# VHH binders against F-box protein SKIP19 (SKIP19): the designs that were tried, part 34

Target 1, 302 residues: F-box protein SKIP19 (SKIP19), of Arabidopsis thaliana (Mouse-ear cress) (q9m0u9)
Amino acid sequence: MASSSSPPAAMEVGESTNWTELPPELTSAILHRLGAIEILENAQKVCRSWRRVCKDPSMWRKIDMHNLGDLDDMDYNLEIMCRHAVDRSQGGLVDIGIWYFGTVDLLNYIAHRSSNLRSLRLIRCSQITDDGFVEAVVKLPLEELELSYCSFSVESLRVVGQCCLNMKTLKLNKHPQKENDDDALAIAETMPKLRHLQLCGNGLSDTGLNAILDNCSNLEHLDLRRCFNVNLVGDLQKRCFESVKVVRHPNDSIHDIDIGSSEDEDPYDFSDIDLMSGDDDFEGYYDFSGASDFSDYDQFDF
Below, E stands for the ipSAE of ESMFold2; O stands for the ipSAE of OpenDDE; V2 stands for 0.75 times the mean of E and O plus 0.25 times the DockQ between their complexes.

## First folded at step 14 (VHH)

Design g2 (from l4 with E26G R27F; framework vhh_nb_b201; at its last look DockQ between E and O 0.23; V2 from the best seeds 0.00; counts 0 for: placed apart)
Fold by ESMFold2, look of step 14:
Structure g2 (fold): chain B 302 residues (1-302), chain A 119 residues (1-119)
Amino acid sequence: as target 1 above (302 residues)
Amino acid sequence: QVQLQESGGGLVQAGGSLRLSCAASGFEFDYYAMGWYRQAPGKEREFVATISRGGSTNYADSVKGRFTISRDNAKNTVYLQMNSLKPEDTAVYYCAADWDTPYEDFDYWGQGTQVTVSS
């Protein structure tokens, strides 16, 4: 049997270029930042030490299947990769994100094997029917749900709220919609325990927002970006700021939200803000915060 | 659901030949590395041969020149042609699969097929 070297291995990352000799804790920390595609196609092939970490079920408690949506140009099948990743979790999966390739069959695969799933994120998954989605989700003990640029009905949302009684985070993102309060009313009626709500592009009006504020008394974070049928002024503005710790306004920057590449029905350029345009840097900027909005603090908490 | 079904094992005399087959289902065979492993009574399971997604093969020193691994992606099947068999080759032979990897610790395993080589 081969034995380890007698000299002590270097533990310093900054002076050693041998990534294969990193301590296991550093290797794990690096690999936890990678998505499933990078792990399966690359990281697990680097060396035996990395391979061992990549096979540990604890590495698959959170599965990130982020991709660019160019499914026809890939040398690999993302649905099959996703199934393999779920298998490696050995039933310990708690958080999964799926972009583009989600299907009813894949959701059922996950639901049958992941009894402790707490967070499900579906982004741009147009192949999932309302019935298929509902059937899978009622099996899951969800606390967090993201549905971004998916076409699920209000009835499906209502069933989710009725079945997932511990829902604490909901992200329901759409391209800007015509005025319609149905989503807001369903949320208000079925999800009173929400702490974080993101409704980018929702059609809700002031009426829908008041319903949410009336019924979601635990709300800590409310994101109304691109909700162009809400007029957040006067008594409603005051009510929001008294009830909720963090509020994002309809016209706030959306730099941290993925905007679909397949539809450009209503382009909205957020690339520049007058004196406030930019991120934190070494140089300070003078504030120029005279606007019709009541609070400017939200512009600095990106 | 992943299934690996070995066949072709049996009893042979020393110097004889056997061909093992492993039919795979429940995954897209083309993306996976496939392997053959064996375990004699009282010993650890040992690597015999692997074949990568791209067809690159590796063999244990004890079987080089006598065994040949091959794959037929159209039939979702991996084979082990075993020639010049020795009593030391007696073992349960296991088919294995994993997402393509150059390493020997695979995720999926068959139930195994017995190969017995008499002197």
Scores: ipSAE 0.523, ipTM 0.830, lowest interface PAE 1.8, mean pLDDT 82
Fold by OpenDDE, look of step 14:
Structure g2 (fold): chain B 302 residues (1-302), chain A 119 residues (1-119)
Amino acid sequence: as target 1 above (302 residues)
Amino acid sequence: QVQLQESGGGLVQAGGSLRLSCAASGFEFDYYAMGWYRQAPGKEREFVATISRGGSTNYADSVKGRFTISRDNAKNTVYLQMNSLKPEDTAVYYCAADWDTPYEDFDYWGQGTQVTVSS
């Protein structure tokens, strides 16, 4: 009795989901995962249905202009693109992130068009002056601010803190600094409602940290990674962990921080060389014995 | 809020002239191409003229040589000078703005202004 092994059921070639026929709400949910550049340069050009979704003001309540910083190699102007994105929000913009290309003119444009902006993120924006920054930002009801790898003065930070009374989140990331408590003191003086504070690479000392802990009683998250002038030991350590729910230590890994360009990876961060001290004594005797006698390369006369 | 407000429409005799204006607000006018469309009763909306960010113009064949589109960036206004008007030009004229896209689907539209050309 030969058991007729039934042939494996042909995997029904799943109906190729026509992405152009998705409901607008689902399309919107998918496209919201893209950055503004990808939406404007690619997604809105796919089909008419996608384009319609991309033109909806609700798609532009949050704008992320993340890019790789190769501004000279781009075929498009990011400032013009960002202005267009802001226009599409029709005043409904609440969150914006700008990488590298930020200008005073752009910031003023945003501030003028987006009076309800709650979150501003500036990453490696070196073209924005202190005065221009302050002038634009003091008009905004900001609750979240990121100034990562920017060159703003402490005074600008202080003024923003004095004007933005509902600041809940501050990210002030820098390359590792010498001992300097100016930022920490400005924060302590002007931002008592902070819940989230990220100070990666800040020069604050124990004095600065204590000032923050004394004045920011609502602090839930504190990131001190690469703050090498803080001695988070003993009483200070205890105080920090009793007051703050989540604390990142100065020596913790920074791999989860988007620093924009790989070029600033300090080539000397040898920290993750797991020196596997494997003592394995491989005495492998490379017997170099076979020095064969390549004698004969002869006489040619020319 | 983005607004395009058309004006200058009205009744004119055949052979006459009108100048339409469209005042724009709520967006960066200098970075947009501007255009005019028209819709006659019982017909589909049709292209009339466009002017790019750089000032390059394009016209429908039906209006070429008679209509001129222009822009004043200082006033955030686009114009349509219409000369030698014909009864066939009777329509609601709409102003439109587009962010330099190759598509005929403009980002913003006005409410339109009525142009009536009597024989």
Scores: ipSAE 0.280, ipTM 0.706, lowest interface PAE 1.9, mean pLDDT 86
ESMFold2 (binder alone), look of step 14: mean pLDDT 84; pTM 0.861

Design g3 (from l4 with R27Y; framework vhh_nb_b201; at its last look DockQ between E and O 0.55; V2 from the best seeds 0.65)
Fold by ESMFold2, look of step 14:
Structure g3 (fold): chain B 302 residues (1-302), chain A 119 residues (1-119)
Amino acid sequence: as target 1 above (302 residues)
Amino acid sequence: QVQLQESGGGLVQAGGSLRLSCAASEYEFDYYAMGWYRQAPGKEREFVATISRGGSTNYADSVKGRFTISRDNAKNTVYLQMNSLKPEDTAVYYCAADWDTPYEDFDYWGQGTQVTVSS
């Protein structure tokens, strides 16, 4: 049966901790660190107190479907599991991440049931057509989008920018591409409110980068790792550092970017958004580049 | 989108038998626990039987040895074979489902089917 790997620091000795005696808010904090697979397959079966917490819709405002991509070797179907997790959110889903198994049908299921979805992350999802993606996304009030190692057209990206008028965070990660400014120009034309932009492996040139800097005046974080057609020196380098708080250079380390099927690391420099620990008060909706803990919905499901 | 539809209820004499069926939506429920609950007029809804993903069963004490839960994953269907029926078994019977769990608090519920056992 699954157990928490790291109990809260309030107890000095983890071996003496009685899990059934923990306050519900501490139990929730421990369980919030788990992905949906671990919750449904293991954590919810540990004991009745954990079961009650795992059934609370507030536990499902953020759904993390991270996996290793070994879909045919699993004893369960991740698409069906994901639909169940979305149902548990009872319409309160704000943030969902899907690795590998995403389909047009699943995306439509999510979009129909999650009218307040702010953050959608698709990583290595090759089964979603451009038409299916844009049809679903136009229904959603997205402020954060990740498309990592997916095969979507520039026109799909442009439509997303035209429909999601409050886009604040875009991660568009690829294996290193030959020179091409199409993505950069689409971003510059359609996403002026961006605060965080990650373009690992993009083919943009200095021309594309200048277009982004010209039009995305709110940009705070810019990640250009593996953008080998950008020469970040001289005037362009000075412009970036004067306009943007955090800049990652083309040749910077990529240890926190998922290059293979194992060890999906935080793409930011261990920022508060992706930290494994944190004790934010419940704030409700996200419209920032940041993460909040959900710890205060204590209810029993039937 | 998950829909559970019960059938097979009706009027039966004490000592008789009924078989309830519950059809799940077209998506596969192989990974789900399934169960039956019942509610008599003026009473709380009570657990009757569950069957896990792997076929492990659990029964309320009041029905052990008389009721049998089973599942046919190829048909997305769960059954409740009810033998040696008593007037006390009169209730609306509900089908329920949840991701596999050893517990009885399920997420999805059907509309119910009436079972009436005459003395």
Scores: ipSAE 0.631, ipTM 0.865, lowest interface PAE 1.1, mean pLDDT 82
Fold by OpenDDE, look of step 14:
Structure g3 (fold): chain B 302 residues (1-302), chain A 119 residues (1-119)
Amino acid sequence: as target 1 above (302 residues)
Amino acid sequence: QVQLQESGGGLVQAGGSLRLSCAASEYEFDYYAMGWYRQAPGKEREFVATISRGGSTNYADSVKGRFTISRDNAKNTVYLQMNSLKPEDTAVYYCAADWDTPYEDFDYWGQGTQVTVSS
């Protein structure tokens, strides 16, 4: 009685999901994961359904102009593109991130067209003057500000703090600085409602840190990575941990900080996917034991 | 915001030719796809022609073989050469612009120029 081993069930080639036929809401959810550059240069050209979604003003409430800084090698002007993205928002823009290409003219354009802007992120924008920055930003109801690897003066920071009274988040990342408490004192003086403060590479000392802790009583997150002039020990350490829920130490890893360097950008850093750790214990031991021995490829002598 | 200004419209006899021009904002022109639409009295606005950033063109069936869209980036201008004009081509012609796209929808519009073709 020869046991007829039934051939393994052909894996049903899963119905290739036609991405062009997705509901607009799902398409929108997918496309929101793209930057503005990818949307304008690629996604909106895929099909009519995607284009319709890409033209919806709701898609442009947040604009991320992330790029690798190779501005001269691009076939398009990012400032012009950013202006177009702002126009797509139809005044509904609340969050914008700009890497490298920021200008005074662009900031003024944004400030004029987006009176409800709550979040502004400038990363490595060296072309923006202090006066131009202040003039544009003081008109905006900002609650979040990032000035990472920019060259703005402490006076500009002070003025912005005095005008943006509802500042809740500040990111002021720099290359490691010599001891300087000017930024810390300006923050302590002007931004008492801060909940999140990132000062990677700042030159603040224990004096600056104490000033921040004295005046920013709502601070929940403090990032002091690469702040090498802070001696976070003893009473200061205790005070910091008692006052702030999450503290990053000067010597902690900075791998999760986007420093705008092409070399460290893992394009697939899905780190902001809050994968809800559903505890489901799927202990399923996929015993991938079947490494079949592809030994036999014979030496054809021709 | 991209500004568009049409010109070259007018009265022409059936079988005649016109060349429309649309001047765009100097700062932005090179990065946009450009198009022409028209609206006849009592009718909806209809697509006429488009030209991409790369120079790819598309035409409505009603104007194919008679109309030619072209662009001069150095002059920030898009053109519509209209040959063998018919009374049915009588309309206000609108210039349009959008970020580079193969589709026939645009974000920015001109004020239009009147084209009248007499029988």
Scores: ipSAE 0.733, ipTM 0.896, lowest interface PAE 0.8, mean pLDDT 87
ESMFold2 (binder alone), look of step 14: mean pLDDT 81; pTM 0.832

Design g4 (from l4 with T101V; framework vhh_nb_b201; at its last look DockQ between E and O 0.51; V2 from the best seeds 0.61)
Fold by OpenDDE, look of step 14:
Structure g4 (fold): chain B 302 residues (1-302), chain A 119 residues (1-119)
Amino acid sequence: as target 1 above (302 residues)
Amino acid sequence: QVQLQESGGGLVQAGGSLRLSCAASEREFDYYAMGWYRQAPGKEREFVATISRGGSTNYADSVKGRFTISRDNAKNTVYLQMNSLKPEDTAVYYCAADWDVPYEDFDYWGQGTQVTVSS
């Protein structure tokens, strides 16, 4: 009795979903996962239906201008592109992220066109002056601010805190600093409504941390990663964990922080070299014996 | 916001020529695709010509071989050379700009310039 092994069921070639025929709402939901650069340079060129969605002002309530920082190698100007993205929002912009290419002119443009902006993220924007930053930002009802790897003065931070009275989220990430409590004191003085505070690499000490804890009573998240001047032990540690729901320790990993450049990988973060000490004595003698005899290539005389 | 200003419109006899100009905002022109549209009385606005950021051109069939679109980035200006004009070319001509032009739609528009071709 020969058991007739039934041939494997032919995988039904699933109907190739025509992505161009999706409902606009689904298309919008998909495209919202792209940055502004990808939308303007790629997605809006796919088909008429996608282009229609890409031109909808609702798509531009949040603008993320994330890029790799290779500004000189780009065939387009990101500042001009960002202005265009802001125009697409038709005044409905509430959240914007700018990487590397931020300018005073761009900030003024945003502030003028987007009076309801709630979230501003500046990452590695070195071309923005303190005065230009303050002038633009004090006009905005900001609740969220990120100034990561920028060179703004403490005074600029203080002025922004005094003007933006509803600040709930601050990200102030820096390369590791010497002991300096100026930022922490400015925050403690001007931002009492903070719920989320990220200070990666800040130079604050125990004094600065205590000032923040004394004055920011609504703080739920505190990120102290790479704050190496904070001694988070004993009473201070207890106070921090009793007052704040989520605390990141100075020595915690920073792999989840988008720092925009792979070059800032501290070459010395040897921490993840799991030295698997596996002693396995693999004595495997690869006997390279097979010296095949390439004898025959004859002397052509010509 | 990109501002566009058309000029060069006027009255011309059939078979004649006109050159339209459109000046764009100084900082933005080099990074935009440009186009021309026209609207005749009682008709819908129709596509005339486009030029990409890279200088690639496209024309409506009705104007192909007669009209030429060009750009001067140093002057922030796009041009429409119109030759062998016909009475049917009578319209308000609009300059347009967009980040890209694959589907003949534009985000920014000028106020238009009148072109009248007499028989």
Scores: ipSAE 0.598, ipTM 0.847, lowest interface PAE 1.1, mean pLDDT 86
Fold by ESMFold2, look of step 14:
Structure g4 (fold): chain B 302 residues (1-302), chain A 119 residues (1-119)
Amino acid sequence: as target 1 above (302 residues)
Amino acid sequence: QVQLQESGGGLVQAGGSLRLSCAASEREFDYYAMGWYRQAPGKEREFVATISRGGSTNYADSVKGRFTISRDNAKNTVYLQMNSLKPEDTAVYYCAADWDVPYEDFDYWGQGTQVTVSS
């Protein structure tokens, strides 16, 4: 095989590699893996070649503003940084995720400049009112929406479903709720094209789940983790596994769900309870549903 | 709709002084690098001065000791104090801003203000 004492820069990285001399396409591939904060605060300062790539609008078609919530105590700076990133997209923004710092004003800024936005994710953005959210979002051609640990009403969800006719992915994650099928019924009525649905912590019952299965015939992935009012057994379990490719059960692990910077906000995280010896990379045939959770449920009636 | 609005340009005699101002709008520019650039007739736009997020300044050799850049974040404004003006300083002066970077290719630009220095 052909070899040299100095492999191409793309095959080897380290102190012997001059990052400023990489071909632009390879630099772009590396930089596409970075979030907006890393690009604006660090990557664009490395050299003029990287700076030029970081200014290309194609780098900003997807904006990831993930942060730990502690950064500058969610100050105005992250909102300003986000607006700058949106400006760099030059109207080509298709996917944006915002953690903690989202506001109605920021949503309006994004919506007014991003007519092709297909994916919006809002995580722990408690400053956004129902009216402000609805007004910004109903004008957008959304196909993916995440509203995680936010306080949006069922009516807002219904309006979104009625106006965004091509919704394919919905993540509506909450801290575990008391029984309530309103979200599930709104989804079933307004979002028949869904392929991916994540309802972590939702209050839906078997009735709500059946409504979703009745009306969302294209569903491929269904995540019911922490949906403690669903009893996924018998006919309902059979229906789920026959209709969708991937189903996550109410008591499945939530380690891969973004719950923010605080672990103490998850009182039912089974990963804190090591009831099985060894690693969890086997089939995971264990059942933590049932009696113990019902005993803890009484503590939340006060 | 970020806008940078320059003011303070005009006609001045050689040896005189002018103070340019640039007011930014739409958002707070506290975390931005801000700068002044100029373009004389028939020439390329050239760097004059920058001020970083932290207040560190840098100047073109041709203006060192005569020009001073400063910023007032509370007013969302950057200034260029121009002393001991020479006919060679005649140009359109542009305000510019970008997320704090050590480079001169900024994202936001003003419309410019004319400075004319006569003998």
Scores: ipSAE 0.692, ipTM 0.895, lowest interface PAE 1.0, mean pLDDT 82
ESMFold2 (binder alone), look of step 14: mean pLDDT 82; pTM 0.837

Design g5 (from l4, 13 letters changed; framework vhh_7zox_3; at its last look DockQ between E and O 0.71; V2 from the best seeds 0.64)
Fold by ESMFold2, look of step 14:
Structure g5 (fold): chain B 302 residues (1-302), chain A 119 residues (1-119)
Amino acid sequence: as target 1 above (302 residues)
Amino acid sequence: DVQLVESGGGLVQPGGSLRLSCVASEREFDYYAMGWVRQAPGKGLEWVSTISRGGSTNYADSVKGRFAISRDNAKNTLYLQMNRLKPEDTAVYYCAADWDTPYEDFDYAGQGTQVTVSS
């Protein structure tokens, strides 16, 4: 929407802005907050100034393809759109997130064109095979990986840990699982450099948690929300808080984790209350900056 | 990556006509705006025409009324009908593509086809 207005020097109110006349730096700051879909379908068409910024490869160093998963109701093809966004990065892509529509072909497209990719996030991408995932990921210098509500095997996770030697952030979110330590053991065996670990809904037990604490000595943040097979009390609780700086407990709020469809029938999934806000861990973190013994009295009354 | 292959260039007398064609990648064609840009000898690139995903067309003033851009989505083919050609139209013509846009700057271009207008 073009406007010829400028702020008058003599008046304190009534300041107006012609969005087509903004300095490119301010336009860029505004547009960096948008996802790729909004940029390609809308923002780049607003005016020539915005178009120029949206064409700059630096705008595409981070690509966010967040969407609601209603793929057959859309006027456009998200896989083709994503390939276009990757092309605009001109090999400078360092961070990409893909929700729902990811395929083996798309992962290979990204991997072949993005030799500096440090962060890959796959959310609810059910069409990617274990073999296809591994083939693409071993080519990439990943430091951050998210696999949320995907169906990858523990063996795929183990191969990733063996091949991506600088993994520092792992988010592996699932709907609450029955007891199973396989993921925790693979993480403990292959990812000793982790600083941030999010395991929302994982089936790990106290045994798996101890293995992680034994082997991931650099861990700074540990998120155990919806890990209902961990009993974080007593010696394990003390160990956990003494070993890591920030810990999220199994029953802590999940507002920032389970963003998704309201059609989710999982009784432990609170995605409906997130309202697609995009909030990160704005819930309070437990910080541990010292230790003191707690005096123990067994008597608690109602 | 979108692939673009032009054809239909050649030598023509002033006042003559040519029709350029461009075949594009089948996956991208339906979602892309298409266009033509040209480069005259010793000059920079000049935008000629754009056709949106939905068929809306725009033209540079220098060709308006003489050139007509069109697309056939079933054949993944873009066309430029050039009528009443002038020596000033002599250039290499490049087929171009980008995500749907009303504007003249495109991310992809072909190798080009030469158009020469002379006696």
Scores: ipSAE 0.564, ipTM 0.851, lowest interface PAE 1.6, mean pLDDT 82
Fold by OpenDDE, look of step 14:
Structure g5 (fold): chain B 302 residues (1-302), chain A 119 residues (1-119)
Amino acid sequence: as target 1 above (302 residues)
Amino acid sequence: DVQLVESGGGLVQPGGSLRLSCVASEREFDYYAMGWVRQAPGKGLEWVSTISRGGSTNYADSVKGRFAISRDNAKNTLYLQMNRLKPEDTAVYYCAADWDTPYEDFDYAGQGTQVTVSS
């Protein structure tokens, strides 16, 4: 009696979900995960239904202009694109992130069109002057500010703190600095409502840290990664961990920080080479004895 | 906002021709899809033509084979050559712009130029 093994049920080729026929709410939820560049250059061209969603002002309450910094290789101008994205928001913009291409003109445009902006992120924006930055930002009700790998003066930071009285989040990331407490003192003086502070690579010392802890009583998150002038030991360590819920230590990994370019990976961050010194004594004596006798190659006469 | 200024409208006899021009803001023209829409008296807005950033053109069926859209990026200027005009083409014509798109909808428009086709 040969047991006829029934052929495996053909996996029903699942109905290819027609992504173009999704409800607008679901489409919106998906597209919100894209950056502004991807939406404008790709997503809005997929179909009419996606286009409709991409034109909804609610899609542009948050604008992320993340890019790789290869500005010269792009077929479009990111500043112009960003202005267009701001226009799409119809004044409803509350959060914007700008990478590399930020200008004074763009900031002024944003400040003029988005009076309710709460969050501004500038990453590696070297073209923005101190005066232009201050002029634009002091008009905004900012609660969140990121100035990562920018070249703004401490005075600009101080003025912004004095004008933006509801600052709750500050990210001020830099390449590792020499000992300098100017930023820390400016923060301590002007931003008493901070809840989240990231100072990756800042030059602050124990003095600067104490000033922050004395004046920022609402601080819940403090990131001191690469702050190599802080000695987070003893009483200072105790004070920090008693006052702040989450503290990142100067020597903690920075792999989760988006720094934009891989080239600024400090070649010396050898920290994660777990040299597992496995002392494996592999005494394996490779006896390379086999000197085979390549004697014979004959005297050709030519 | 992208500023668009139309010109070239006027009165023309049936079967005649007109060329519309639209000048856009200097910094922005090269990065936008451009187009024309029109509004006839007592009617809604009607899409007429689009030219993409790359130069691809599309036309409404009502104007296909009669109208030609073109752009001069060096001059920040959009054109609409209108041939074999009909009384039904009477409308205010608006220059329009949007970020690069193959579709008929636009985020920006000018003030319009009047085209009247009448005997």
Scores: ipSAE 0.661, ipTM 0.871, lowest interface PAE 1.0, mean pLDDT 87
ESMFold2 (binder alone), look of step 14: mean pLDDT 80; pTM 0.821

